# Miniprotein binders against o13629: the designs that were tried, part 47

Target 1, 363 residues: o13629
Amino acid sequence: MLEAVTNPKSSLATFSKQLNGLLQAKVVVCKSVNPYFNLALENYLYENSTAKHCLLLYTNSPSVIIGRNQNPWVEANVKLCRDNFVNIIRRKSGGGTVFHDFGNLNYSVLMNREEFSHTENASIMIQALRNLGVHARLNQRHDIVLAQSQRKISGSAYKISRNRCYHHGTMLLNSDLEGVREYLRSPSTGILSKGVSSTRSPVSNTKLLKAEFIKQVISCFLLHKSHSTTTKPLSKPRASSKRLYDIEPKSVITLEQNDLLGVPSILKAVNELQSWEWTFGQTPSFKQHLESTELSVSMDISVVHGRLEKVIFSTPNATLEHELSSIPWTGLCYESGFANTFLISGIHSKEAISILKWISDSI
Short names: E, the ipSAE of ESMFold2; O, the ipSAE of OpenDDE; V2, 0.75 times the mean of E and O plus 0.25 times the DockQ between their complexes.

## First folded at step 21 (miniprotein)

Design j01 (at its last fold request DockQ between E and O 0.92; V2 from the best seeds 0.82)
Fold by ESMFold2, fold request of step 23:
Structure j01 (fold): chain B 363 residues (1-363), chain A 119 residues (1-119)
Amino acid sequence: as target 1 above (363 residues)
Amino acid sequence: SYQETVRKLKEAIREAKESGDPEELARALLQLAFALQRMGDYKQAVRMLQDAIQTARDIGDKQMQAVALAALGLAYERLGDLQRAMDYLEQAIRVAEQTNSEQLIELIKYLLEWVKKYQ
């Protein structure tokens, strides 16, 4: 950005014109790999786009994306993700956990509620795949699978409100399928979750070049929506191969990183998505039972809004039970290693120290 | 509640500064940092721990200094700064070795290995 060249008043007029163009765009390709920005942008377009249908395409840096009502400690190894700079983000739509990396393309079709069709967008993706030599079909769970192997290459989810909806999903192009298993393998045991659990399927990459797939998706999307938006009497006009792309060049907008961080509602959405209260605090209430035969103890935990509500120890040693119950568990953030600060604060018996270590190794 | 604990500890810090009581100041700073970490306010905890470490150094309390350094390492682990987490825990071990507390040394070494478990 050449801020030294622009006048402040001219900058406001330019920004308003760019924003109006964005809200009228039929296709938005976002070059940011920031998952918080990309999900915030999706919500912004969902709420504000004036196009009948808007296609958003983007890629995220390595991220575990959990559904609106899922439990992140069931779906992922939270500490491993944190140690390796893998984001964990709760999205606003329902469904199961998915992993994003630089080898997949994310797509989102934003529309008015009355336009919703869960198979229509899948057909567009399948045609784009076919044009590039990949034979795929929609299965009964609404996943796109390779026709021969039946391995999943795309899953999707929906968000539907009174007036607006979007249908969004992933397309596996060249993702690190082997490396992702560890991030999605939770070390937690004994969690009794009320949240939605993921149903995992065998997956495969299409091995398509991302730029080529993007071009085909855009072409198929624009042609499909052009036919659905025009009503012509029976006539025989001479078809032109330049018709769509010559008359609507501004229908496709490419966004660069930080182009829209001046929009207050996007900044607010980014901050919410980054917050602990959204990703972890919105977890449905759950319970956990942990048991150690070696230490002759069990621990029952109730968690509400991501914080410990109640902790009950059971052990034949009544003095130890009282000692452990005197620790101020209530209100503590549920997190890997939440017992660690108690190990270095206060004076504990050797037996209590052993149990605190066991808790830290178990959660 | 942790919120009530935080409010009382902030008052204790103000009173300790007013009265010039460095032992109480160091204790209150450390306890406030623990409460903040347990509530998930790791950035505020880091700030309190930096003050607690300096105050513990000033009064020569090696045990408190080691504990505050270890807590700082744990706070950085939660913030995703694994290198700083390990560095502060290693420093905490070195200070703890000057206290002759075998239990404290063993506990901080356990925490270092816990922080490193996916390395």
Scores: ipSAE 0.837, ipTM 0.948, lowest interface PAE 0.7, mean pLDDT 86
Fold by OpenDDE base, fold request of step 23:
Structure j01 (fold): chain B 363 residues (1-363), chain A 119 residues (1-119)
Amino acid sequence: as target 1 above (363 residues)
Amino acid sequence: SYQETVRKLKEAIREAKESGDPEELARALLQLAFALQRMGDYKQAVRMLQDAIQTARDIGDKQMQAVALAALGLAYERLGDLQRAMDYLEQAIRVAEQTNSEQLIELIKYLLEWVKKYQ
């Protein structure tokens, strides 16, 4: 049996052609629900796409996506997310924290900086919604809202660089809106953050089928972007119902996660997005004040790069204050239950144990 | 710094292995695991805790074994493996109950309830 020596040159040439096809695509539909992969793909297309306009469409598994300069402990219940396998991911774009699930569609329009608009891509989405009987409008915050209820159905985030930009948006189709409320409700108190805080708004689902909405978005996007290239005023649209089929089949690419696992820059971006140093270590510096009247203790925490820099206790009992201050807090990762290892690593007074439990319950 | 602590503890582990002192080895492994957990290196902490648990068993130190099992439970909680976290904390309680340390039993029970709090 002749093992067909798969000519490594032919595989590389085929992969290169596929990659070039991806980079020239007007629309990319990603089937992966891996949020790290999808955000890595978005960044990859942002950096490498040669298309004047590229629409990326994807859905994430349950995940909390925080803005570039946000504090995850302010924006989300970090412990609850971890305990329920909800990934917290720091995106490379600005804006507020959002929850993604299987009921949300993400769209990203990648373009040259000169083509940046707060309204253009939103108008495409509004037209797609309208074609499916959903009446929506853009509000003053550049959110897409339902025309009647004014409830938010789509939020936007932007990244603008020297030469390129993208408009990322969400579309609530059939998302778990209760899960959104729970995961995005931080239990943390007394945090003074230099981070960007999210503005919360009443949200609603469009109740549209994902596959139908995707078809309409692709159609509206391709039609809109085909007309923007023709500076000639279209005389009366001749009723040539150019069916969606007359769009060059090479303009729309469907991807699976496995199709791009061979791209080193995507793997590097996935690894970066999964790192604690990126997710939590990139948190803007913050302080937290905690107080227990019952335990007659206060604690002031300074957090830098997601780690404790300084901890100050105040108690009426100088011996207890000294005991608590003797704990090596500096360099500890700031997370719920960060004191728990100290409960079992040494001998503590009953009062110190009570305070360590309180610390573990307060963050 | 935790980095310097980790360096010193790795040296102490080497010395304890060279001298054949299993008590100092168990102690140094456990302290290294705590330092690694505190640094957020839960995967290395798990390895050190497994070695600490085995060494503590070999010397018959049930208290150290219970602490190391509890610390392993906490490391798995941080890794998102809540089932293993609870299983190791429950094992830690059972081992601690074979000691006269009521305080340790209470502390590990608290940690188990803390892990359960959001399930």
Scores: ipSAE 0.730, ipTM 0.938, lowest interface PAE 0.7, mean pLDDT 88
ESMFold2, look of step 21: ipSAE 0.794; ipTM 0.931
ESMFold2 (binder alone), look of step 21: mean pLDDT 90; pTM 0.908
OpenDDE base, look of step 21: ipSAE 0.700; ipTM 0.902
ESMFold2, look of step 22: ipSAE 0.831; ipTM 0.949
ESMFold2 (binder alone), look of step 22: mean pLDDT 90; pTM 0.910
OpenDDE base, look of step 22: ipSAE 0.543; ipTM 0.843
ESMFold2, fold request of step 23: ipSAE 0.799, 0.821; ipTM 0.934, 0.946
ESMFold2 (binder alone), fold request of step 23: mean pLDDT 89, 89, 89; pTM 0.899, 0.901, 0.904
OpenDDE base, fold request of step 23: ipSAE 0.025, 0.657; ipTM 0.339, 0.915

Design j02 (at its last look DockQ between E and O 0.02; V2 from the best seeds 0.00; counts 0 for: pae O 8.0 > 1.5, off the site)
Fold by ESMFold2, look of step 22:
Structure j02 (fold): chain B 363 residues (1-363), chain A 119 residues (1-119)
Amino acid sequence: as target 1 above (363 residues)
Amino acid sequence: SYQETVRKLKEAIREAKESGDPEELARALLQLAFALQRMGDYKQAVRMLQDAIQTARDIGDKMMQAVALAALGLAYERLGDLQRAMDYLEQAIRVAEQTNDEQLIELIKYLLEWVKKYQ
């Protein structure tokens, strides 16, 4: 629908009108599976949309999405994710860690702050589910669960600012719920974190076809918002000379990443979301205690902005303790395997080598 | 700090080039690459390691060549390029085997298995 700035044969006036159409859209369906672009687009619409309500729908390639104040080394197996091209992304909203893949649909409702309601947007999703034969309800944690099994099929989070907010969530359709468990199983021990911990609930897929669910969500959303000044229930489609496909041209926009490659604020947001400083450096300060009875050593680590601030070793061997403390730990990036370069960058005793390997195996 | 270490190593590189001391040049390049990698500047570390590997080859220093190749593999692992990481660690092992330094060979083999732990 929108032609991106990357088409040099388009006039500036044409691009400006297409971008303005996006900012007025009631529904945006984004076909990109790039999680950095999709979250950047959400933030762009959050900051710039002029619609009273805007629904954004998208799907991400396999990604671990951590909340604004979470610790990725507590919530995920970072090296396993890196090795298998599973992105780890810190989102701007609070809450716990979720996994996205091609088998779920992500939804985000952007609105004015005074209109925020957990129950209103959840009721739209529940109606869409009911229309497709899935019986669900909202629980006390504001998750959408299957009515019979009580297993979670949608979690949500929100971001609220002075004037605008969004309420976004994940609807499980046909996600690989068993295969993704290991990405969310941190191998780390001894971390004492100020970050927000996830509360994990049993989950299930709805087994709905994505195209059918998208169509129904759009229909329920548009009908609900067109009647938001009345108390009429959204329990069934209203009789109308207008079908969903007859809705005004600006109401539903389908978008691809290439349509917006030339928008500087989106590119800046993508770069921020991709940065180490955002996903890992914004981690709340934490400490870690590691102990090996076999090697008769313990290690205490303080981490600030994702970097080692202080490392203290305790061992009865004073020569070894001095050797380990002479290693320049301060300022080192905290990552799985952060001790690896020391194994090959100096002359170490056999005992120190054993301890460096132990550190690499433990973090 | 690592910033002071980087400054001193850049000076050492300049001095080694001026004096024509390729052994000091290779050492300083390698140490600079370690400092950059530890700070999280993996792209700059890769560039320094490429120079360190070539300088080590020019002077016939197999041990330094192996260490620099292993460090390059570790840098690519952090950059998310597991295939290059394994390739360079395998190259490092082959070069280290020419040195007869059993401890270095064992350490690089350990690093290769560490990189592969989820494969």
Scores: ipSAE 0.817, ipTM 0.944, lowest interface PAE 0.7, mean pLDDT 87
Fold by OpenDDE base, look of step 21:
Structure j02 (fold): chain B 363 residues (1-363), chain A 119 residues (1-119)
Amino acid sequence: as target 1 above (363 residues)
Amino acid sequence: SYQETVRKLKEAIREAKESGDPEELARALLQLAFALQRMGDYKQAVRMLQDAIQTARDIGDKMMQAVALAALGLAYERLGDLQRAMDYLEQAIRVAEQTNDEQLIELIKYLLEWVKKYQ
């Protein structure tokens, strides 16, 4: 518990000591379900942690997390997410789109670049699962899958910089797997994106209790990282119950959201992650072709930084084509119903109104 | 660019306030709100639309009031507040019905149904 800074000098020293404790922690368990805060915390630890290895554990409220180079309008139903208060967040790591909810545990292993291993971090998670009676394996895509059904239970992504990296992933415990499919299904058609596309795989829940799984993950992580300093192969777990308690209590930190609200870099990262410019403006360029046979119209859209760069109409009616082309599309944010502002802000022909309605219904 | 349009409209709002022209003020506020919506700045658009609605009420311009209410509904839809979106679109319809502008009424009804379609 980072006590709220009630007295500025003693509180700064206490806060500094607590912050230093956080930066040295081997394990950080965040209790916040705010996905912006949790991803900001992950980035903060990535940039500032002095620990050789740091395990971050957190859960997010319902959220679609897109990869750094993904198109949200391809990877998700953006409107449906908004309308159901599902956050859409662009992470700073690569890889595919994932859904987070209260039934999901997120893990992030932060380390030096030289220690980066896809298999090592997955082995910790697989061992934790095994200790709870869940038989899992790593597949060729570095996903953790159930050994029998081959259904995905954990997706992962990574970020590697010059000196530091993290490997993070999801663990499906008791997630709403049906609702997830709807949020991850874009209704958009005719999109040609330069973005990285997600590979979808059949998923399953592990049906484990979050608190028990967290305990096992922490235990397996601390044991693995303590033994990695000693060249001896993982011989049989000697059942000496005593060594689980020699976890220096200073090595595991539990955080709440309020604990870090005083850190300017976290606030800046939260604000960045919440911004339209980061979420949508960082979308790789794409084109979209739309056609209505009923209205005898086609529309070609070029989108750059999540904004319309070019809109081209083709109609057999030259007057209508001119009317539609006269609308100031350039610079408009690409989003569902972007044409709706023009329905009420302009005087349009009946035919143009029909096309504007069609655009609003199609995107 | 939309940025230049926003600059010009902010200047027009200043000039309309200095001249005491409420019609030009209402128009400039509404146009600025549309420009802000087109830029994805829905929070600032809401503020401009609230001012536009009040100014339109003060001058008795029901058409502008209806349009500004509809635009406020759309801004709240973009902010994820669907309840306020519907409430303001319904208010916009009620005001538009007092104008006898069938096209405007139809457009606002379409926008309301469009907001409802995804609930």
Scores: ipSAE 0.576, ipTM 0.846, lowest interface PAE 1.1, mean pLDDT 87
ESMFold2, look of step 21: ipSAE 0.815; ipTM 0.940
ESMFold2 (binder alone), look of step 21: mean pLDDT 90; pTM 0.904
ESMFold2 (binder alone), look of step 22: mean pLDDT 89; pTM 0.897
OpenDDE base, look of step 22: ipSAE 0.014; ipTM 0.299

Design j03 (at its last look DockQ between E and O 0.53; V2 from the best seeds 0.00; counts 0 for: pae O 3.8 > 1.5)
Fold by ESMFold2, look of step 21:
Structure j03 (fold): chain B 363 residues (1-363), chain A 119 residues (1-119)
Amino acid sequence: as target 1 above (363 residues)
Amino acid sequence: SYQETVRKLKEAIREAKESGDPEELARALLQLAFALQRMGDYKQAVRMLQDAIQTARDIGDKEMQAVALAALGLAYERLGDLQRAMDYLEQAIRVAEQTNDEELIELIKYLLEWVKKYQ
């Protein structure tokens, strides 16, 4: 698509044709590792695809993906993520926090609301795994687990609306399961949250090669959907009635981020997903209680839309309590180190300085 | 309200420029930068801090210069640029050491160590 970007007049017919092909595609394999783009593309296909069923496959660069109603300061170490260029992104679907890296594959099946099934897409993934020698089953929580060990290899979530839905999940292939634990370990204490908390399950990698798994998932998906549209029973004993080589080229599209630079709704969605107001500002309201016996102080914080709404100090020293309460806490972004600018922006008693440092070390 | 504070400080900056009062200009720029930073507008805060640092330097106010440099370091930490954050905090310490304000020196050193906590 480089010629299209450098010569807009020659690209108009090509761009329109590519968009039409995308909206009719049964399978889209996206080569971008940009999680903001990939989630925006999923939403775009969810809203605009005309295929009865559409499978989207993608991989993200290292990212902490939190569910729609989760609290990032409960689920992750936000400063550690920021310091190590690990994205923190709120997705549009519900469920718990997951870590994505180059060693997992993400899948999403977009369909009409009446086609939704909790188990149909899982059975497709399980068949693809079986064909590659991995024996798996669906458990009570709708996770895919290894049959022998019961260790989780795939979790999923869904978004359901009046007309459309998607069922999406992760498949652990060769993810760094041990080395990423610290990103998901919040240093915060005392948070009382109404947000959805993660239930962590023992996990394992399948050790499958990504390219081989992608091929098998596509094959199983396309064959399954061709069988589900017939009213006649399958032959017995049954070999597949279709081979991968019978598939028309536009049925499967490989896509790059630059192919869609001119789509305004995708750009708008990327900007929203990147915003502080989405990932942090959409956090359900919460409270936090912090206490220091050494400093003889407690602090109670109310947070609404990711900003401090109310802060109450309790200490036997009434002068100190008044001093701390005079600090303009309301409206401040809730973030690690939010008290830091107060340390250098005014004159404070030595006792207040000690408390400000304690706050910075505690959040 | 930080929004109300920002509006008032923008007016103060305009007035200080018109009157040619560089001490008030530096103060207002620095306070505006703090308000922007606390609201999460780190990019605008950086621009205001650059002006505050230059104005503080023109006045010869080394304490204000050190505070503005430290605030700039904190803004870059929030923008995810740890290299610049540490560089500006180290520069802030060197400027603060040219003052007699030992408490300011220790506070900026604390902030540098806080920024570095996962390094």
Scores: ipSAE 0.818, ipTM 0.946, lowest interface PAE 0.7, mean pLDDT 86
Fold by OpenDDE base, look of step 21:
Structure j03 (fold): chain B 363 residues (1-363), chain A 119 residues (1-119)
Amino acid sequence: as target 1 above (363 residues)
Amino acid sequence: SYQETVRKLKEAIREAKESGDPEELARALLQLAFALQRMGDYKQAVRMLQDAIQTARDIGDKEMQAVALAALGLAYERLGDLQRAMDYLEQAIRVAEQTNDEELIELIKYLLEWVKKYQ
């Protein structure tokens, strides 16, 4: 436990020592379920960890995690996520959209760029699964799948910089797989996005206990990384179960959220991840076509940085088309912009209100 | 640009304060709040809306008060405070009902339903 800095000077030295311990740790187990904190911690360790290899393990509360270049309105039911207090977070890594919940374990292996290997990190997870009686393999997409059913149990993404990288992924233990499908299914129609689209795959739970799986992952990680430093050929695995516990207690750190609230860079990263500008404003440009046969109206929307650039109406009623076109659409946030038009537009025609209601329901 | 609109509205707020025109002040505050909401700056919008609501109360403009309360509800929805969102929209309805503007009442009721639907 990093003691919360209650007293500034003696606490700074203790905090600095604890922080240095964190930055040197081979394994970090975060107990926080705050997804913003956990992703901020991952970025912090990515930027600041001095360990050759660092394994971060965490679980998030229910959250849709979108890739760096994804469109949230394509990748998720944004409305339903809001309705169920499911966070939508844009990560700093590429790849597809994933759902996190209490039944999922997140892993991140942080390393030097030169040591980046999809297969190595996956092999650690596959060995941990095997030790618990779960037979898994790596597929051609670098997903971990159950050997028999080929169902995906772990998705992964990565970030590579000049000097450092991380490879992170999910492990489905006991997630709500039906709820996941609903959150990851956008109701939005007619979207032409420049964003990266997710590939959906059949998923399954491993049905493993989180605490047992964490123990196996830590064990396999530490063993694997200890042997990679020794050029000695793998002599027969002596069944010396004893050496697994000689993990220097200093190499494995357990964190709580309160332990790092004093780190300005983590707070900044949390605030960035919570921001509309990061989450929605970083959305790649898209167009959307909407049509209502009932209202005899069509609409073409251009969206840039999550804001309306252009809105074009087509309707047989020229007066109504003029009314709708007179609304100052440009720069309205895609989601909130339409709701705000009810208050901003000064348009009170029943037909225009009906169309605005339709738009609000359709996006 | 939105930045230019925000600049102009901040200037209008200053001028309205200097001239002692509370009606123009309320209008400019409300317009700035809307511009900030359009920009996704809901925290700043909340501050401008609170000032707009107070100014609208001081001049007895119930319509502007209702609109500003409704906009405050929407700003809190975007901040993830759904309870405050509903509370302010319900207040907006109660104020709008005093205007006899059926269209305004219907619009704010729709916004409340929209917030409830997207809770």
Scores: ipSAE 0.026, ipTM 0.442, lowest interface PAE 3.8, mean pLDDT 83
ESMFold2 (binder alone), look of step 21: mean pLDDT 89; pTM 0.904

